# Designs tried in a protein design chat: VH-VL binders against q96il0. Part 194

Target 1, 167 residues: q96il0
Amino acid sequence: APERGAERRDTAPSGVSRFCPPRKSCHDWIGPPDKYSNLRPVHFYIPENESPLEQKLRKLRQETQEWNQQFWANQNLTFSKEKEEFIHSRLKTKGLGLRTESGQKATLNAEEMADFYKEFLSKNFQKHMYYNRDWYKRNFAITFFMGKVALERIWNKLKQKQKKRSN

## First folded at step 7 (VH-VL)

Design R1f (framework fv_ebrasodebart)
Fold by ESMFold2-Fast, scan of step 7:
Structure R1f (fold): chain C 167 residues (1-167), chain A 120 residues (1-120), chain B 108 residues (1-108)
Amino acid sequence: as target 1 above (167 residues)
Amino acid sequence: QIQLVQSGAEVKKPGASVKVSCKASGYDFTDYYISWVRQAPGQGLEWMGWISAYSGYTNYAQKLQGRVTMTTDTSTSTAYMELRSLRSDDTAVYYCARSEPYKEGNFDYWGQGTLVTVSS
Amino acid sequence: QAVLTQPPSVSVSPGQTASITCSGDALGNKYAYWYQQKPGQSPVLVMYDDTERPSGIPERFSASNSGNTATLTISGTQAMDEADYYCQAWKSSTGYVVFGGGTKLTVL
């Protein structure tokens, strides 16, 4: 009984970011860096004459973006939490308070923080290595579909040129 | 040829933990994600989370966040799902399912299911 | 659980076309997937990537995804098609997987 939804239109993605790009944009829109992941989200435009191949590429890119955003949001949260715990632990060991006389957060010098960064990178090395491998696998698939789309577009241009030149 | 074989049925008391295994065979285990889906008696499918067998990256359903942990052992091609602080409403058949990392959500092969009964 | 809406039941006569709908905003920019589950059995993937049919699934199964509504269509419905059918999509805003509530198909 209810009618089906309207024909395809350019719409904001439901994932990644909460920004709303300009309505009826005819291209992908890049937003500000996400608060948690520090990555810039992309709003993918959906053209009316999108081919099935272009649709597969777009959906794959959007899925990869959401996966990437979630990974880095979690990683940055973990980094921030562990950094704070490290600083608090070291200040306690030195017998220092968590705040300076001016009320600012007490900090460690660059040499002391280098110990944290080294430990964090070492501890998370395998996790980041596996992330990079998954990222490469996803990018291989995206590159493959991008190649197919490019060939489709070249073929369509050649067909149009040939048709115009034919008697 | 591709097969997912799960551990046997479990009966647990409220407050206990359960760990279900899912052994994969017939494919390269690290090329796929493993998802966990449960189904209470007479009810629908409820997604619990997925894990990349390659990266170890996990994504859990918000309702279960903090109670569930998913892991893999690549040497045995086995995925694990541990659910803690069990309640009577956790009684369900728990399924593992395979999905391609480049084709989200296409659970093309499923395990046979593991019945977990939570009762006092 | 509120993301994808399916009718709880659909009834058709043998040989007629059954249509099962699945609606939710995720379907506008995400692939739809369909699963068949018979009593006491694991779910079986019957449609993927909106319109694609896995090897071994009968040609009478087809699907579409337009706007916010995905539709599974079974032409020439047979008694063996009686089952619960679930749609599934990725929830783009969170990277989570969501299932529809399921539709019981009865062949009268």
Scores: ipSAE 0.000, ipTM 0.541, lowest interface PAE 12.0, mean pLDDT 80

Design R1g (framework fv_ebrasodebart)
Fold by ESMFold2-Fast, scan of step 7:
Structure R1g (fold): chain C 167 residues (1-167), chain A 120 residues (1-120), chain B 108 residues (1-108)
Amino acid sequence: as target 1 above (167 residues)
Amino acid sequence: QIQLVQSGAEVKKPGASVKVSCKASGYDFTDYYISWVRQAPGQGLEWMGWISAYSGYTNYAQKLQGRVTMTTDTSTSTAYMELRSLRSDDTAVYYCARDVPYRESAFDYWGQGTLVTVSS
Amino acid sequence: QAVLTQPPSVSVSPGQTASITCSGDALGNKYAYWYQQKPGQSPVLVMYDDTERPSGIPERFSASNSGNTATLTISGTQAMDEADYYCQAWKSSTGYVVFGGGTKLTVL
């Protein structure tokens, strides 16, 4: 098919690792690294009196985490798959089997593997640049909303002080 | 100013593939994601997947994994959606939509739709 | 299986308030979005981020999201508001998008 070269086998899992922080926690908790992305998920604390603005910030942070997890899960799987295929192709080119006489998995030396790493980094350079751009844009948005939440909290504290003095 | 213009209607036989295009204009193509949403005659909206015009990252609906491929061509500001192994229940109007960054998906501008009819 | 549940139809008289609900577990921790679709036309975003209205959308449109239920409210409903309305949310664990089944709003 003309689009075969553009087709990507989507075998990377999506989603975030299951993680439950201790009950009655008043703080965000960081979980163990996800099996696929190798990133640690954050479970955000949700206060009972969460404002709509605080909810928007939390949802934005959660969404950004999910996006980040999906990106790296896919990238890590692609790296592993292409590495195995590269090793297989090089061994086949040399007329060698996938396993040594001792049954050990056949490997390439550091010089030969350097070719793969150079190719992988070059091939994925734009993808990583685009990831970094999306990452900075998302973090800018989060910082902006953090600022709005901070201003809301300052205003609410001021309003509470006035109420306590008057009522 | 901001427009998404899709390719014309298609008629396909079961088992064939269809590739719909969506040409964006009036904004920086790489600043937004493109989502694809379909609607069978008289039915509701069904999300198919999204692609980042920036990173090339894709995420496809579970029901369509293995049958759908989304791509972009930044030089022409065009997104593509290819659906393979077509069945009669793939008959639908297919929409591309601009998907906002920095947040959960929201589709602020939509293409005009492409009717794909799958019949034996 | 529908992840987001909407009533199939809602009827109101001109000038009355219409309320369209959308319920699902995703709405407890994800934003709700609303789209209006008139026959033969593409959907139009009418509400985003639970409560926000895009430029160009009449002030009579408002929305909320509380618990697992998002509500689109149209005050002073007009004949031109007659359309299908769809809610949308992000699925909490996988980053995939879901739509509600749609509500046909009739203004009689």
Scores: ipSAE 0.000, ipTM 0.471, lowest interface PAE 17.4, mean pLDDT 81

Design R1h (framework fv_ebrasodebart)
Fold by ESMFold2-Fast, scan of step 7:
Structure R1h (fold): chain C 167 residues (1-167), chain A 120 residues (1-120), chain B 108 residues (1-108)
Amino acid sequence: as target 1 above (167 residues)
Amino acid sequence: QIQLVQSGAEVKKPGASVKVSCKASGYDFTDYYISWVRQAPGQGLEWMGWISAYSGYTNYAQKLQGRVTMTTDTSTSTAYMELRSLRSDDTAVYYCARGFEYHKSDFDYWGQGTLVTVSS
Amino acid sequence: QAVLTQPPSVSVSPGQTASITCSGDALGNKYAYWYQQKPGQSPVLVMYDDTERPSGIPERFSASNSGNTATLTISGTQAMDEADYYCQAWKSSTGYVVFGGGTKLTVL
């Protein structure tokens, strides 16, 4: 692995976009937006001497990213499905086919679509509020571990500096 | 005392659906997630999905997408798992388990299990 | 479809140290969890977040996660520890929670 280089790391998790970091990478990298969630994935760099605490932080950040990606992918899919169902239901109620005489996909006017958007937002308001609560809780935990990692790194740097002075 | 109590054993024919309940007690139901895990006779554990009792957010195993639905009733502190279009290979003991919040253990308490037998 | 590999069985004498491994790509960047299951009973969480022990689990249980291999260690193994042990991790590549195939621990 290090000798041949990582060159690329396919992510492709839960339908997320394939992501290829630069061949020689010592930093976190940001990929293109996922097809379903429309969020950019972050590929986390793993240092050679990763401490247990650094590993816990990295795993928490990765798990949080995947949770966030899955939430928005599911939300976007649900929106698309319900929108399609709403349009089909309304067209059927009006006695209209799914296609126009010209073969174009039949659509509802802006006024009718506004009704769907209002209903969807109202229905999902509580879900999004609770998502935000969980998101903040996760970021609080990440910040807490980041603080612990920062203290550990400061301690290690001080020890290394003292060792170099003694030599 | 924290406890998850599941509904009784079910016998179903292929093509039918089954709905298993899991009643939680001894903690604030909305503070935790409920996961569903099944185990075929003599086999290992297989995760089916989880639901947040607080937000109603669900995440289902890809293999079961379209056949499984998880819901909760906060007024009775009960979680439900419905599996449709049953096949003989759905014969298993179905467990509910209390899921972690981000700073706690994952599956720290489990129900007693519900045997679902699918046979013609 | 499980990507976590465990040995099917491990045998130890009472008082010996038992070691159960769990290997898979998910463990390189995800937490490992361990469950104990006795015949006819529900699984019991014995280790979480790679190294942490739940309240009520004996101190003889410990665990680690290094590279792509997580290890459950039972020091001074007792007859009551005889059970099936399952590791678990989150598999981001497919969005699944994944369990290992299980290891039957026999204390003779």
Scores: ipSAE 0.000, ipTM 0.503, lowest interface PAE 14.1, mean pLDDT 80

Design R1i (framework fv_ebrasodebart)
Fold by ESMFold2-Fast, scan of step 7:
Structure R1i (fold): chain C 167 residues (1-167), chain A 120 residues (1-120), chain B 108 residues (1-108)
Amino acid sequence: as target 1 above (167 residues)
Amino acid sequence: QIQLVQSGAEVKKPGASVKVSCKASGYDFTDYYISWVRQAPGQGLEWMGWISAYSGYTNYAQKLQGRVTMTTDTSTSTAYMELRSLRSDDTAVYYCARSTSWKQGDFDYWGQGTLVTVSS
Amino acid sequence: QAVLTQPPSVSVSPGQTASITCSGDALGNKYAYWYQQKPGQSPVLVMYDDTERPSGIPERFSASNSGNTATLTISGTQAMDEADYYCQAWKSSTGYVVFGGGTKLTVL
């Protein structure tokens, strides 16, 4: 069995310092941006009478969220790491230190950074293309199941209307 | 396959100009700088300058400032180096090499060299 | 302006370790690069970023850069390693390049 992930980010009872929906919440809840991906996670409400089709849709949405979170967390970490390496390499080439005399990080100008951005985008072009393709596929699947759930709910509403009229 | 292919040998008279070409293939030409390095017979390597294939920005060795011009043609993935007011001590093998200001290696691929002889 | 100083020649017997030094103020805070040139051929990059080896270069090639001296080391030197070796560094923030004077490695 897999070990439980570390979802305990803060012990302070401030509400804002905890990503946790209120007890007895009957709606989906949106949390603060993730530390690594910068995306806001959604905690899905699970009704006691959830249909198999509704469960399938919810699981698909959860899986898509996790996939999206993982992709952007990895991309942001890779970008930050390679940007730092580029800046350090360029500063060493120039014979400059990593910090200014005021103790702040030394930076490169926009023209020097243009080489990094061009290389990073080129290097990651295929990866971003696959991400966009998969994103469209996942959104199509979610839309399709949303349609199925909507039809199920319409059918159930029609059945209930018939029963109310016969009473 | 990454290749840099240079133009053929040239014989010039003192005071003339020479223009050497370097055709790149096997990579995105605009992702690299092209550097020019020469070597007089029996001597070491002497850097002449580099050009960004992307922006056209050039940086020339101080000794050659005013006599050298580097250009690129992105449509043919070709770099050019023109040296003017030739002297007998400009006799050398001229190399092009791809380079970058921060990537792995400065001169990772070299052309085969072009012998320029300056003789009366 | 800036100088990178190499010994003009180094001689070793086959199987021995060759060490080629490159000294200059630039090496204290800038990357060293090494090139091998055989007679009638273009230079070949053999080491970059002080210590890194390009793919295709034998593991017997290694390098270091400590203080103002960079060293190229060839372990178990072979006859095929006989060549001129040049060190290189960046001189200024504008990308000015400087080469060492070259070292002729002879395997006798």
Scores: ipSAE 0.000, ipTM 0.447, lowest interface PAE 21.0, mean pLDDT 80

Design R1j (framework fv_ebrasodebart)
Fold by ESMFold2-Fast, scan of step 7:
Structure R1j (fold): chain C 167 residues (1-167), chain A 120 residues (1-120), chain B 108 residues (1-108)
Amino acid sequence: as target 1 above (167 residues)
Amino acid sequence: QIQLVQSGAEVKKPGASVKVSCKASGYDFTDYYISWVRQAPGQGLEWMGWISAYSGYTNYAQKLQGRVTMTTDTSTSTAYMELRSLRSDDTAVYYCARETPYNKGDFDYWGQGTLVTVSS
Amino acid sequence: QAVLTQPPSVSVSPGQTASITCSGDALGNKYAYWYQQKPGQSPVLVMYDDTERPSGIPERFSASNSGNTATLTISGTQAMDEADYYCQAWKSSTGYVVFGGGTKLTVL
């Protein structure tokens, strides 16, 4: 089902991507896509009785989200800046202005843009390789701590049941 | 480690030109822009312009257009800022700063600064 | 070029909260950044994207941007926080960079 507008809140003016969960929320909240990264942020609910292990998991997930947001915001803006700069440089080399005769932004054909894409991908290959490595490491750590939290909750529930039976 | 190391202090006469260098290390030089920011004694920060280490593309502050030239040498990972037709009000500490090509902070690393004094 | 206005000085006692404002029409739709500069030193980025803190910056630093006013807040202010603070407006891909006039924070 399509998402209702009322389910998502921004507290900032247009052009500033901020996220605010509903006032009565007692669970994690997923916001609109970030302006720069194009990823949806998650606001993590903090329960009053959060265990130290649950806190570690939440902080790890928050840190991973921030890292992921930063990486993709970085990549998207770098791509946009370098693309604009490449187009400007190529037009200057050809002796052409930044605008067409009709007043629209001058563009390069697909063949010329292919050079940019090849260069961008090659230049960023190592960066993306390190991102994938770190992504897997972070997801492994999150999965590991999720397992620990699940085990802790099972153990606590079993202790409760055992106490009820002994009484 | 990431660092920007600038050339030493210079004393110039009015009408002369000065060329300040900024040597980058610890990162891929061509992945970032270098911005130049100056600060007159006892005054605030003033942006002068930026240069792409990738393409050499520049964007200068309007009031300095025609007097400033920014260049890079990718073989030495060094950025340069040349200011011509120096005036007494160009006396300032000149900083280079690494400008992120993204939104997480425009000036994440700064050089130590180069004092340029313009006097007769 | 848009103007960003900061108070020239702010004084606070050790352990108290310092608040430094930065006002300008551009801040209504642009991100704010904050820099700390100690005498004889280069500026250091302390806050970015209105509210975000770089790694290595103490959690007592926080910031906001509401309407046309960005605010840098330093809770539990320490003597080591005494410095000049500059705000900066986020630039568009084809825009320009604007710094505020700077605020001298004195901790007494």
Scores: ipSAE 0.000, ipTM 0.448, lowest interface PAE 19.2, mean pLDDT 79

Design R1k (framework fv_ebrasodebart)
Fold by ESMFold2-Fast, scan of step 7:
Structure R1k (fold): chain C 167 residues (1-167), chain A 120 residues (1-120), chain B 108 residues (1-108)
Amino acid sequence: as target 1 above (167 residues)
Amino acid sequence: QIQLVQSGAEVKKPGASVKVSCKASGYDFTDYYISWVRQAPGQGLEWMGWISAYSGYTNYAQKLQGRVTMTTDTSTSTAYMELRSLRSDDTAVYYCARSLDYSKGEFDYWGQGTLVTVSS
Amino acid sequence: QAVLTQPPSVSVSPGQTASITCSGDALGNKYAYWYQQKPGQSPVLVMYDDTERPSGIPERFSASNSGNTATLTISGTQAMDEADYYCQAWKSSTGYVVFGGGTKLTVL
């Protein structure tokens, strides 16, 4: 019988930004989700004959990934902090303690939490909308450079064919 | 004409707070991030943080976390940087600078600088 | 501990090529930027994205970034190029923006 639970949880390793790809990998590697951003990092493989244009594309993709991870790490930390402050404030207003009689963390019901979620989304609506705008701008730039790299590779293949088939 | 115009020089005592303004003109204020960079007399450039003019999202340098607050007023196209609990080593010229992209730090236009002197 | 290391000073004669280096572990994976600052003035962006030159910057300015070392090169250096030069990169692990210590370029 197979021993259940042998599957490793991706969030278990600390320092997710410093993950290692499998040995002898010649391709991009996808790591476990980051503890704070909950996004999976990509480790980009650097080919031996990387062109300056390919280097610019890779750096742009790496910068975009780090920007995206920092945004969501900060947003998730802000959400968690404000959620805890909201719960503590509401429990205090009700004259209740932070713990239940069973010693568990006291919580608010779904209807009470709806007020927090509505306020948080409203407060952060513009932030998320403009995050999406920046995300699209960055992906447009990446797509543009991917197109340039593709054209460079086509041109180089054509030059190689001409060279190898010297008439 | 693209321009960033900062408020005038300030003299403060240790423990006080200072708030520097940076008024943008000649471009869509909300398309750019505003960074704050300071320079102590005879020293190099030190990044303090940036703010998105359109989302209000901020990132501060670790050394200044808890002492600095950056805000914007989109109706006046003005960015603000407030530094609290001033020390003598906060004496510097404070610059605002714009960048199109969050993580690149292409500071293509800079304010003229604001000298903040902290002395007792 | 984000560190970009620049030589404190570089001296050249008019018409010579000036080379200013900037070294740091992040530069192999991050874009480098360069700023010129003259006494009493704000910094001016002279190079971005490792090798790109902004409109209005003379063609004699060029730059490269390889092997954790970025280099600003000024060909046919003129007296007007005398200034402090700062490199800059993004370093997420220790702060989002880091500047080099600066290099004073003297043209004599």
Scores: ipSAE 0.006, ipTM 0.583, lowest interface PAE 9.4, mean pLDDT 81

Design R1l (framework fv_ebrasodebart)
Fold by ESMFold2-Fast, scan of step 7:
Structure R1l (fold): chain C 167 residues (1-167), chain A 120 residues (1-120), chain B 108 residues (1-108)
Amino acid sequence: as target 1 above (167 residues)
Amino acid sequence: QIQLVQSGAEVKKPGASVKVSCKASGYDFTDYYISWVRQAPGQGLEWMGWISAYSGYTNYAQKLQGRVTMTTDTSTSTAYMELRSLRSDDTAVYYCARDTAYKLGSFDYWGQGTLVTVSS
Amino acid sequence: QAVLTQPPSVSVSPGQTASITCSGDALGNKYAYWYQQKPGQSPVLVMYDDTERPSGIPERFSASNSGNTATLTISGTQAMDEADYYCQAWKSSTGYVVFGGGTKLTVL
């Protein structure tokens, strides 16, 4: 049987994942957290009678999801790479190997790691500020189009009722 | 295809103003910032400022504060940069560039440049 | 004055490794970016976020940022890599951008 959260394939190393919803699904499906971004992807159901406005909203939501996943996949990859490089650099400076005598990965103490976290947060502060601004802009646009879709649906229902009443 | 197309070259007299346009296509204009960068003949790149195409929020280089104004027209996906009180040392090629918010400073697409010559 | 300092010129033979440095206090806690500009052309982004390469940029381009010095490295340098190279960073969390003075790479 098809498993919930089954990943179809990873599309990029840095990388946005693609998931396959359960076969014969007629509603939106939420996948497991992406390996790189740690965000849950949403696969949107496309109704047969989707209006141009509904299509625009769905595409905007999909594009926002892809933007969000790409941002966090990049940040998580950068964090992992810089963390590993920091640890290796510090161990080399101390004359230590990358592995302990027992074969485990060598690690730094909490005080030394605090230096890394401070540097990483400082470097990323500006990026996160601009990310937040773009996030608010995208959410405003989505909310605006959701409102337009809601009004279109109300209008169509009223039009249907009036048409039925005149028959 | 993502593209930034700038207005044509201009010759101005000292004390005049110039307004350069930058028309964006191939992407949602309001998802990115537009940065302006100039380059005097034989010199390096000089950042002038950036504008958010969504909010209209601007940040100008301190040296140009009071002489530069950046605006956008979302209906035409066009950014504008106006420089006032022109001097001979404002002679430069002026570039617009797409600026990714989460990679600010990653100017990933550039306009072709607009040569502004200030001469008497 | 927050300045990013680059050597004015670097010369390298075809097939050799070119190294272009960029130094400034801002680089100690801010990301570095690199641009390539050929005569009569617009700049092209070649490296971002200290070490990352945009799609379409050859793998021979790499970069690092440590100890207030960012370095752009071009392995197996080709004649087509001859250009001016500019580093970039921001001065503060307020979003002010600063460019290095540029380095002319000559491939002889």
Scores: ipSAE 0.000, ipTM 0.456, lowest interface PAE 17.7, mean pLDDT 79

Design R1m (framework fv_ebrasodebart)
Fold by ESMFold2-Fast, scan of step 7:
Structure R1m (fold): chain C 167 residues (1-167), chain A 120 residues (1-120), chain B 108 residues (1-108)
Amino acid sequence: as target 1 above (167 residues)
Amino acid sequence: QIQLVQSGAEVKKPGASVKVSCKASGYDFTDYYISWVRQAPGQGLEWMGWISAYSGYTNYAQKLQGRVTMTTDTSTSTAYMELRSLRSDDTAVYYCARSTPYLKGDMDVWGQGTLVTVSS
Amino acid sequence: QAVLTQPPSVSVSPGQTASITCSGDALGNKYAYWYQQKPGQSPVLVMYDDTERPSGIPERFSASNSGNTATLTISGTQAMDEADYYCQAWKSSTGYVVFGGGTKLTVL
């Protein structure tokens, strides 16, 4: 779907697209890429016998997804806005219009864009460092809880096997 | 230690605007969201919105959409909440609180509160 | 549509167990949080992530979240626990926050 115009400030995008999985899904469902973040959302299946530990893991995974979607939607919006402003500024300096003779958007060559990319990366270096730190922390927590859930399931299987043999 | 310090009490007339500040110290300001919560006299807690000190992204309560603006100044580790077109029912203690975004969502550190009185 | 329902008041005798409930559809898929507020003071986070207790909060405080009902439990309730208690949850994936209406705990 086409990008929403920046001129509509009153309805700024949330950065997360909503999708609806099949009604009777018994598994996690992966949706199409989000318009703003370009990441595929996951709808998590909730088992009837979800343990408190399984619920904690699912909620952590959902919250991590929401954080990741929001970060990349904001990053992509900022990049697109600043890139467009840079291009317009440089074209005006050259005395060129915003459109080519064919009616397409006028662009700068790779050499001219190098300054923008270097500036953007430098400006956002600390922001990306914080993202990576948080990403590692979140994935460590998810891995830790996945391990706890795995151990719980092993223990429950062993407990059920013992019960069946004892009866 | 970790602390949020808010600006002092305000008395405003209906139709005026108020801007409350919240200065953070003792932690990296950009690691957390700042939530704003108000409480009318004798009433419960009402969430107004939150702002990411990191990205500047905001999410406002539907009831306040169009009247509230939240901003941050990372150079001073200060969050701001401006409420416009004040009414008598906006009389409340306004709190800022540090929120852990998408990790927990809890408001673990609260400012002391700012009383805003709207009367004619 | 914030619809976290709490009883308006709960009364217990000193040393008894107090239970404060919070019910709403948001709780089935989101973490519950609990805040204590004494008159003239800022709220204090007493429980987070359904069951976790912050450093400095007495071991008497515990909590659970099952189905659409979160419960704050205070064992051996003391006079100092007398306060208003609020539950909180996230409403949507965009980060909307909702508070319960609050429960006044009286220790008599």
Scores: ipSAE 0.006, ipTM 0.496, lowest interface PAE 10.2, mean pLDDT 80

